VH-VL binders against q9umr5. Designs and how they scored, part 11

Target 1, 268 residues: q9umr5
Amino acid sequence: SYKPVIVVHGLFDSSYSFRHLLEYINETHPGTVVTVLDLFDGRESLRPLWEQVQGFREAVVPIMAKAPQGVHLICYSQGGLVCRALLSVMDDHNVDSFISLSSPQMGQYGDTDYLKWLFPTSMRSNLYRICYSPWGQEFSICNYWHDPHHDDLYLNASSFLALINGERDHPNATVWRKNFLRVGHLVLIGGPDDGVITPWQSSFFGFYDANETVLEMEEQLVYLRDSFGLKTLLARGAIVRCPMAGISHTAWHSNRTLYETCIEPWLS

## First folded at step 8 (VH-VL)

Design pg51
Fold by ESMFold2, fold request of step 11:
Structure pg51 (fold): chain C 268 residues (1-268), chain A 122 residues (1-122), chain B 112 residues (1-112)
Amino acid sequence: as target 1 above (268 residues)
Amino acid sequence: QVQLVQSGAEVKKPGSSVKVSCKASGGTFSSYAISWVRQAPGQGLEYLGYIIPIFGTANYNEKFKGRVTITADKSTSTAYMELSSLRSEDTAVYYCARGGYDSYGYEPFDYWGQGTMVTVSS
Amino acid sequence: DVVMTQSPLSLPVTLGQPASISCRSSQSLVYSDGNTYLYWFQQRPGQSPRRLIYKVSNRDSGVPDRFSGSGSGTDFTLKISRVEAEDVGVYYCMQGTKWPFTFGQGTKLEIK
């Protein structure tokens, strides 16, 4: 039958937000065990990302143990960063499809429609000041904030993203790469009308250079150096890119066409 | 000129709660860490936690988690600290403090409130 | 938690003489960005604390140059080259490298 599916939510989110995704899975893959993890809901999603990784790790271990032939991950927004870190730190994960649903995989740098409610003035040029400090790094947004105009501060102060990307030396970097490479498929989903992930190409491991020109995944240093296995995965044919226009950030998990096109084929 | 003005002294019974306010004036509020520390009579400083108001959530010292709630109201530039299930050991002066930015970095505890004495006795 | 240990806890000093306060942390205070988040505060009698020194050795605005900070790693020192009557109070070190951020016990400076 179908492999169990584990769903990991994003910033200011909860398990309830995925009710439509659950309906779609039930219709197309009846009998699939789907677990939407009910951890770090709402404001708790601002807890340090390593704290979240530890909590989600504890939740996924029994699910994976009951499914020795593998599981799938569907990880939304900030949750995609949590899931990528899980794949790195777990030497015994059995994930087949890692489905990254509009996740800021190369970081975030933007005043966006969703974040404008949180940051009513233009804050993107100044947020680095507190984010790249020990006070700011205690909050998840700062763990993946990536200011392309202060890349040296990012590389040195990031307690999370620079480490899981292999952009800064870490004693476990080789082990993390080995663990991540055990994934069967990496499915990257996102699109230009997201409105929150900035640049939206971060969902495909693209990001700004110092001139705010977007470099695609294959132009990124982390890809070229294969620092956490991205080049190896692409060479295996294990990376699937599924862009879709016309979907806002909060609608990725409630759009049937997106599900049928980008998610359904990978829920074996 | 940034000023932090705290609410007045309070006398409380064990088991009750207290809410101390800290109003910032003369500067921006929302992108700084607003910290709460306390000082029992004749004792040193103890960090309770802090909030960065633009994120809308606080980071707590685990020894106080479950009893302390730190919030902020961006529209009034006011931070609040509420301590529940009060015990006589909670008798202290409670300070708020705001960080600042200088040159290329963030620095904590740039400005301090005047302190709020909370006395817990039965 | 990172433990911050100050010595001495009580420091009587003759007016005009130097004073030195030691602060030791239970682990290195060097953060991944190369900065050392070690701070010194002064609390005069009946007043709120005031930041004197940030990041080991940087004097705050309005702090007299007779105050200096030094140290690295786990060992730090606040020095007052010539103690004046206005320097009476309690001095605290604080680390801001690892949450929860923690203070030393305080050093009470008084004129003997």
Scores: ipSAE 0.772, ipTM 0.897, lowest interface PAE 1.2, mean pLDDT 91
Fold by OpenDDE, look of step 10:
Structure pg51 (fold): chain C 268 residues (1-268), chain A 122 residues (1-122), chain B 112 residues (1-112)
Amino acid sequence: as target 1 above (268 residues)
Amino acid sequence: QVQLVQSGAEVKKPGSSVKVSCKASGGTFSSYAISWVRQAPGQGLEYLGYIIPIFGTANYNEKFKGRVTITADKSTSTAYMELSSLRSEDTAVYYCARGGYDSYGYEPFDYWGQGTMVTVSS
Amino acid sequence: DVVMTQSPLSLPVTLGQPASISCRSSQSLVYSDGNTYLYWFQQRPGQSPRRLIYKVSNRDSGVPDRFSGSGSGTDFTLKISRVEAEDVGVYYCMQGTKWPFTFGQGTKLEIK
């Protein structure tokens, strides 16, 4: 039988967004128990990510307990960060494939049409002021806001991304790394036509330097220092990169070709 | 110059709802946080919650969660605080306040509204 | 929740004399960025609160230099070097480090 699949949604999302994915899984892997977690939907997805991590943890623990052979995680957009954190704090998770579906794994510094209502170009450069404050960090968006021009503030004020990345020292860094390394495979999915994740390479742990030049995963300090296990995972062949062009952010979970190419192979 | 102007005094019955407005002028609105604080007669200050208009949602004090709704209209630079299921203990002056930026970052409560008295009585 | 405790709650002062208000927090107010988000507010009779001090010791524009804030960790103090008649009112400390942000009980400053 197929391992259970747990799906975690993204910002302002709900379980309804994954109706096509569910259909695809049922069609190609009949009998698979798929659970789309209906937590922190809509505006509630703006709750602090650590709060979300705790909520999702409570939901996945029973599922994992009933699946001693392991489970697969499909985590979309913001959900990908939630899942990574979840795997970092759980010392007993049994995740075989962690599928990060167009997630801002290395953070967000967006200035796209899709996010203009949320992050107007004129405000992007100033968002660090409120995001890197106690007031801002109460919102999920700020928890992974990564301003490349204010790295010091990011490192010191980010209450989520900087921690799970091991970019800021904390007493749980070693343990979290150990826990995260329990994952069988890390499947990174994203693409240049996403239009939301900025830069799109963030889905592959690439990100801007201080000049807004995109550096690859292997050039990132978190990789070079193996702060949360990326280097180790890569070395053992546990990282899968699946870039795909022509897919908008809201279509990653509903594109059949993407599913067959990037998701399905890891559900067996 | 930044100014916050709140709606007028309200008299409400228990169980009803009240919605107070706070219109900001003289500055930007979307990227700032609007906080709501209340003060019962002769009592101290109590933080209800705050909204960052650009995010479109508010953070609430759990004490009031479920009864307080804070919204913002970016087009009119107006924030709203709605309190439902009113009780006598909700009688208070309700204040809105804006945060600003300085060289060190975001700082709340640099400007205050004039306050709105809400009286809940049978 | 972080409890903010002010002392005294009532502060009668002679004009021209100094005044001191203490504010203690139930836990450290140092944020991850190293800043301490402790604020002082003044509320004159019949008026809205007014921010005097932000981040422990920074004085707002227009606030007389006779007002000063100090402290660290869990212990903070607002001092008025020479109390004037216009200083009558209630003073509040507030922490903005940990949600929910909380106020002290207030200290009522009166002239003897």
Scores: ipSAE 0.909, ipTM 0.961, lowest interface PAE 0.5, mean pLDDT 95
Fold by ESMFold2, fold request of step 11:
Structure pg51 (fold): chain C 268 residues (1-268), chain A 122 residues (1-122), chain B 112 residues (1-112)
Amino acid sequence: as target 1 above (268 residues)
Amino acid sequence: QVQLVQSGAEVKKPGSSVKVSCKASGGTFSSYAISWVRQAPGQGLEYLGYIIPIFGTANYNEKFKGRVTITADKSTSTAYMELSSLRSEDTAVYYCARGGYDSYGYEPFDYWGQGTMVTVSS
Amino acid sequence: DVVMTQSPLSLPVTLGQPASISCRSSQSLVYSDGNTYLYWFQQRPGQSPRRLIYKVSNRDSGVPDRFSGSGSGTDFTLKISRVEAEDVGVYYCMQGTKWPFTFGQGTKLEIK
């Protein structure tokens, strides 16, 4: 029998978006118990990410308790950040595969499709002003906004991403790293034609330097210092990178080739 | 010059609802926090919540969650606050306020509306 | 919620004399970015509130230099060096560090 699968959705999203993924799992791995968590749907997905983490934690605990052999997480877009925080804060998680499906793991520095309706002024160059304030940090987008031109503000004002990345000193860093390292596999999925995650390499823990040149995961300080366990996981052979071109942001969970290539092998 | 103009005073019965508008003129709207604060007669100030219109959702004081709805219409630069299930204790002046950006960053409550008196009585 | 406590609640002063209003928070107002999100507002009779001071000590545009803010951590003060008739009203402190952001009870300044 297959381990249960827990699905965590992204920004302005709901459980319905995953109907095709559920079909693929049912066809290829019959009998798999799949739970798509129906929390923080739609506009509620803009609630502070720590609030979302707490709510999803409460939902996953009984599922994990009923599956002592382990569970898998499939976490889409913003949901991948929620899931990574869960792996850090849960002393007792039993996650085997953490599948990060086009998630802004090193942050976001780009206008989303819904922000583009704010033409004519680019929002990404100015959003740091409100995001790096207590007013902005009450919204999930600002919790992982990462302006490479104001990295000092990011490092000090981020209430979420800078902490789970170990980019700012905090008392829980050692415990969170230990908890994260209990995951069996970290499966990173994304691609250059995503159109929303900016830079798209954020899905692979890459990000911009101050000149908007993308530095890959292995060039990031969080990797080099192993601040939350990336270097350790890679050395174990536990990081799987599965890039795929030609997939837009809304299509990652509805592409059969992507599922068969990047997801199915990790749903033991 | 930025100006916030609120809708006029209202008299309401207990159990009804009220919707107060706040229209911004002479400036941009969408990238600021638009806050709602009330002041009961002879009382202090109380923060209800705020919206950042580009995100399309509001952050609410939990004390009022379930009774207050804060929205914005970006095309008209207008924010709204709706309070339902009115009680006599909701009699207050309701203010909207918009923040501003200085050279250092974002600061709240830079501009205030004129206030809207909402009276709840039988 | 962070509780903001003002003292005194009523402050009669003689014209031309100094005035001082205290504001204490139930926890530190220093945010992770190093800023202290403490604000002072003035509400003249019959008017909307007006921001006087932002982030502890910064005077807003058009605020006379007789107003000054100071303090750190949990203890803050608004001072008026020489009270003028136009200063009559209620003064509020507010914290903007932890949601929900909260106001003090207000201090009513009167000319005696």
Scores: ipSAE 0.738, ipTM 0.892, lowest interface PAE 1.5, mean pLDDT 91

Design qg10
Fold by OpenDDE, fold request of step 11:
Structure qg10 (fold): chain C 268 residues (1-268), chain A 123 residues (1-123), chain B 112 residues (1-112)
Amino acid sequence: as target 1 above (268 residues)
Amino acid sequence: QVQLVQSGAEVKKPGSSVKVSCKASGGTFSNYYISWVRQAPGQGLEYLGYIIPEYGTANYNEKFKGRVTITADKSTSTAYMELSSLRSEDTAVYYCARGSKWFDSTPYYMDVWGQGTMVTVSS
Amino acid sequence: DVVMTQSPLSLPVTLGQPASISCRSSQSLVRSTGNTYLYWFQQRPGQSPRRLIYKVSNRDSGVPDRFSGSGSGTDFTLKISRVEAEDVGVYYCMQGTYWPPTFGQGTKLEIK
């Protein structure tokens, strides 16, 4: 039998968004038990990410307990960060494949319509004034806002991304790294035509330097220091990169070509 | 200086398949997009799809979905385009073209082109 | 699919005179990042296409400065300040902002 699949949605998503994915999985892997977690839907997806991590943890624990052979995680957009943190805080998880589906794994620094409605009076260059305040950190988007021009503020004020990245000292950093390294495979999916994740390379742990030049994963301090295990995972062949152009942000979970190429191989 | 060298002209019957090759010389293209474009006689250009040889990830124009398959062999720096269920309308010159590095931009860069491969479909 | 419309389709030009080709897209080619993926290609008789311009106005290496690209949103133009004999061929615009990429019909430049 196939291992159970747990799906975690993104910002403002619902279980209905994944109807095509469920269809594809059922067709190619019949009998697979797929659970789309119906937590923090719609506006509630703006809640602090640590709160979301706790909620999703309570939901996945019983699923994992019933699947001693392991489970697969498919985590979309913001959900990819939730899942990474989830695997970091769980010392007994049994995740075989962690599929990060167009997630801002290294943070967001974009000026898209998606952010404009939430921050109508703020430009990308000024959002740090809000996001790195105690009030701003009560919103999920600010939990992974990564302003390359205000690194000190990011490191000191980011209550989520900087911590799970090991960029700021934390008493649990070593344990979190150990827990995350329990994953069998980390599958990174994204592409240049996404239109929302900015830069799109964030889905592959690439990100801006101080001059807004995008650097690769291997050039990032979190990799060089192996602060949460990326270097170790890469060394043992546990990181899979699956880039695809021609896919918009809202199509990653519904495109058949993408599913067959980047998702299906890791559900066996 | 990178060059793309394609396989020779093909003559095929309707219903058959054709596979065209594109080999990089003077460098490799593993980390680059490789696009395929065709041009019917006296007509314009039409985009077919692309591949990233490093990862084997391909995407296709929906118009050709189900009939076109793009593959690559990194060890020989060669990309392939296979078109099945050939019809007379598939008669065209087929081009491969190199895009940007996958991490930098898009498959649409197409700064280096092959010399083209004429495929004729006739009864 | 995005429709690219070129004008004129036939362009007879006297040597030494300027030439202008228009390309219009059915929708704006500006991405959320601010980039516009509009390209110009030249195809001389019996040859493969050659990229002249990328992202609206950037000339490729080796392309003479008598070629220039301009435009924004949905309207784009390729200009040749002084047409030479070697400029004979078909010119295509292409958009890469939306999947799949699409080409204009082509403009055939000939010498009068």
Scores: ipSAE 0.927, ipTM 0.955, lowest interface PAE 0.5, mean pLDDT 95
Fold by ESMFold2, fold request of step 11:
Structure qg10 (fold): chain C 268 residues (1-268), chain A 123 residues (1-123), chain B 112 residues (1-112)
Amino acid sequence: as target 1 above (268 residues)
Amino acid sequence: QVQLVQSGAEVKKPGSSVKVSCKASGGTFSNYYISWVRQAPGQGLEYLGYIIPEYGTANYNEKFKGRVTITADKSTSTAYMELSSLRSEDTAVYYCARGSKWFDSTPYYMDVWGQGTMVTVSS
Amino acid sequence: DVVMTQSPLSLPVTLGQPASISCRSSQSLVRSTGNTYLYWFQQRPGQSPRRLIYKVSNRDSGVPDRFSGSGSGTDFTLKISRVEAEDVGVYYCMQGTYWPPTFGQGTKLEIK
């Protein structure tokens, strides 16, 4: 029997979006129990990420309890940040593979067109005025908005990303790092044709400097200071990078070549 | 400084397979896109696909999916393109090219090209 | 796939005169970041392609300054200010904004 798989969806998403991924898992790992968590779907995915983390935590506890041998997480887009927070806050999680499927792990600084129904005058250059306020932090997109030109505001205002990255001091930082380090493997998936995650290298913990030049994971302060365990994981051989060009943001969970190359090997 | 040297010309029968090699020297190889492009006689350029040798990740132009396989051997700095079920329309010069690093924000695949390998499919 | 259309397909030019090659894409090549990944390649007779221009207007190292690229959105141009004998060959535009990369059909430049 194979370890159970828990799937966590992204912004404006639902469990139906993963039907092809479920089919692939059934074909290659028959009998695997796969649970696509049907929480915070559609507009509910805009709820504060800590609220979502709490709800998903309640849902995964019984699944993990029934699987003492461990579970796998497949977490898509915004869902990858939810899952990383789960790994930090859960003292006794038993996650073997955390598969981060095109997730904005170092934040998002991209096109705001899909947000204009909510923030009509928004552009990537001005969204920080909304997001780095207490009101803005009540929206999930603002919880990981990372404006490289207002890094001081980000570090002060972020209620979520700056905390789980250990970029701002907080009393739980040591415990969260310890919990995160119990993961077996961190599988990072993304690519240059994604079209939504900006920079797309955020899926690999890369991000912009002040000149919008992308620095790799190993050049980031959070890595160099090992603030939440990335350097330790890489040294342990627990970080798997699986970059693929030619896949758009909505196609990551419905591309068979991506599944066979980047996901299937980690579901044992 | 990097050079790409390809294997020699091939003559093949319809229905067979061909495997073209592309060896890199004088530069780094594994963290780059290694792309394959072909050019039928008197025709333009057609992209086949790529590999990133460090991660073994490859993707293909849908036109050739199911017939083309691109692989790499990091220890010898060599990429391979295999095209199966050959037909006369596959007669072309096949080029390998080194592109950008996989994490580069400028996705240009082909700043260094191999010399090309003529593949002739003849009954 | 993004269709790249070049004109003219054949371009006879007198030595020392300017030449201009047009390339049009079936859709905008501007990514959400504002970048445009449009390239120009030169293929001299019997040789492999050589990159001339990247990101619309940036000359590659070692490319003479008589080559220039311009354009935006869907319409792009390669100009040669003074054609020399060494410029004979086929010129291709290529887009790298959308998977898969696609090439124009080529423009054969000849000395008349």
Scores: ipSAE 0.769, ipTM 0.901, lowest interface PAE 1.2, mean pLDDT 92
Fold by ESMFold2, fold request of step 11:
Structure qg10 (fold): chain C 268 residues (1-268), chain A 123 residues (1-123), chain B 112 residues (1-112)
Amino acid sequence: as target 1 above (268 residues)
Amino acid sequence: QVQLVQSGAEVKKPGSSVKVSCKASGGTFSNYYISWVRQAPGQGLEYLGYIIPEYGTANYNEKFKGRVTITADKSTSTAYMELSSLRSEDTAVYYCARGSKWFDSTPYYMDVWGQGTMVTVSS
Amino acid sequence: DVVMTQSPLSLPVTLGQPASISCRSSQSLVRSTGNTYLYWFQQRPGQSPRRLIYKVSNRDSGVPDRFSGSGSGTDFTLKISRVEAEDVGVYYCMQGTYWPPTFGQGTKLEIK
């Protein structure tokens, strides 16, 4: 009776990380078919995001076909960007709730342990030299790297984020916007104690201006121009914001209060 | 300027519950952190939890182990803190405080405080 | 939880003399962005707490310039360059870097 739920994991992640989320869904919505996609696990999560989108698309098609009344997406961290791209490239998706669980929707501009591991001599101020190169764009992290001090390089070099945000013109922009707008609800989840997503407001489509002042979603050019449908979606009342302080990046899918407050109501 | 006005003093027996209100006036309320902090007589300050009234999202200090519930009513600009299964150790002044907007980058800086509500628990 | 330790707990001071209050955290309060969310509050007798200092060293509006904050990492200091009669009260440090926010024990400043 409940719509099937599809879970998409994040960077250096695997399906096992979601065992607590699965327990919560089973307890509150018994009989719900939940599929945690086990593609691009671990180090494979560094593959280009368009490769990941292609693979996840192939996996979700049969699930959606078996559920003509619709499905829900729960997408964590980097996985939220994969899911947003899926909503754009699939012209007949049947997603009701897209639940974005602490995802860097406007990009990332922060030093993290995984960046130190990949690029040990770099920091956020100089990583644009690597990420905005053709070689750098072969890594998923660089596909959503968003340096507010090198906007021209971002707009020209980004192979993923600038496209799905409609920040660079492309032949599919109108179709992608139409497809994205078919979603029933966009549920945005994040908070100030995340510790990884920088700025954490990226999970709510906020981001830095050139002075590193965080601007809200409604102040962003992509919203004001309605480049991929955010303004239209908000006007329909289809954007749900669920900010919660006190949750670290690795705890979003294992916190019962977060689940009950922000996730459970949208799993019809 | 925003002002926070709390409900009056309460005397309670162990095992009962208390619900303290915090009404905002003269400013915006719903998009801010509304935090609760207590102070036992002659002792320091202890953070209980918060709510963001616009979204109804709340979180609590683990120390209170499911005994505290924080809610809000946007239409009346009022936040509430309920503490259940009261013990004598819960005797304290309970403060509400308004912090930054939920979207701001400076967490927990609590710039406006209510006058406090004395809750006395005695058998 | 991050433990915040203040010293001294009681601080008698002669009017016009300087005062210094120390606050130490059980772990570094520096986030990866470089920001340190360390706050100082003043509570005058019979009143609610008042914020004095935010982010280590930033004085709040209406706070006299005789108050200053400093420190880094785990060690922080509030200084009053010349104590006045209205400075009597209890001073608390608080960290907001880690959930949940935690306070020091308080330092009671009194005029001798």
Scores: ipSAE 0.772, ipTM 0.898, lowest interface PAE 1.2, mean pLDDT 92

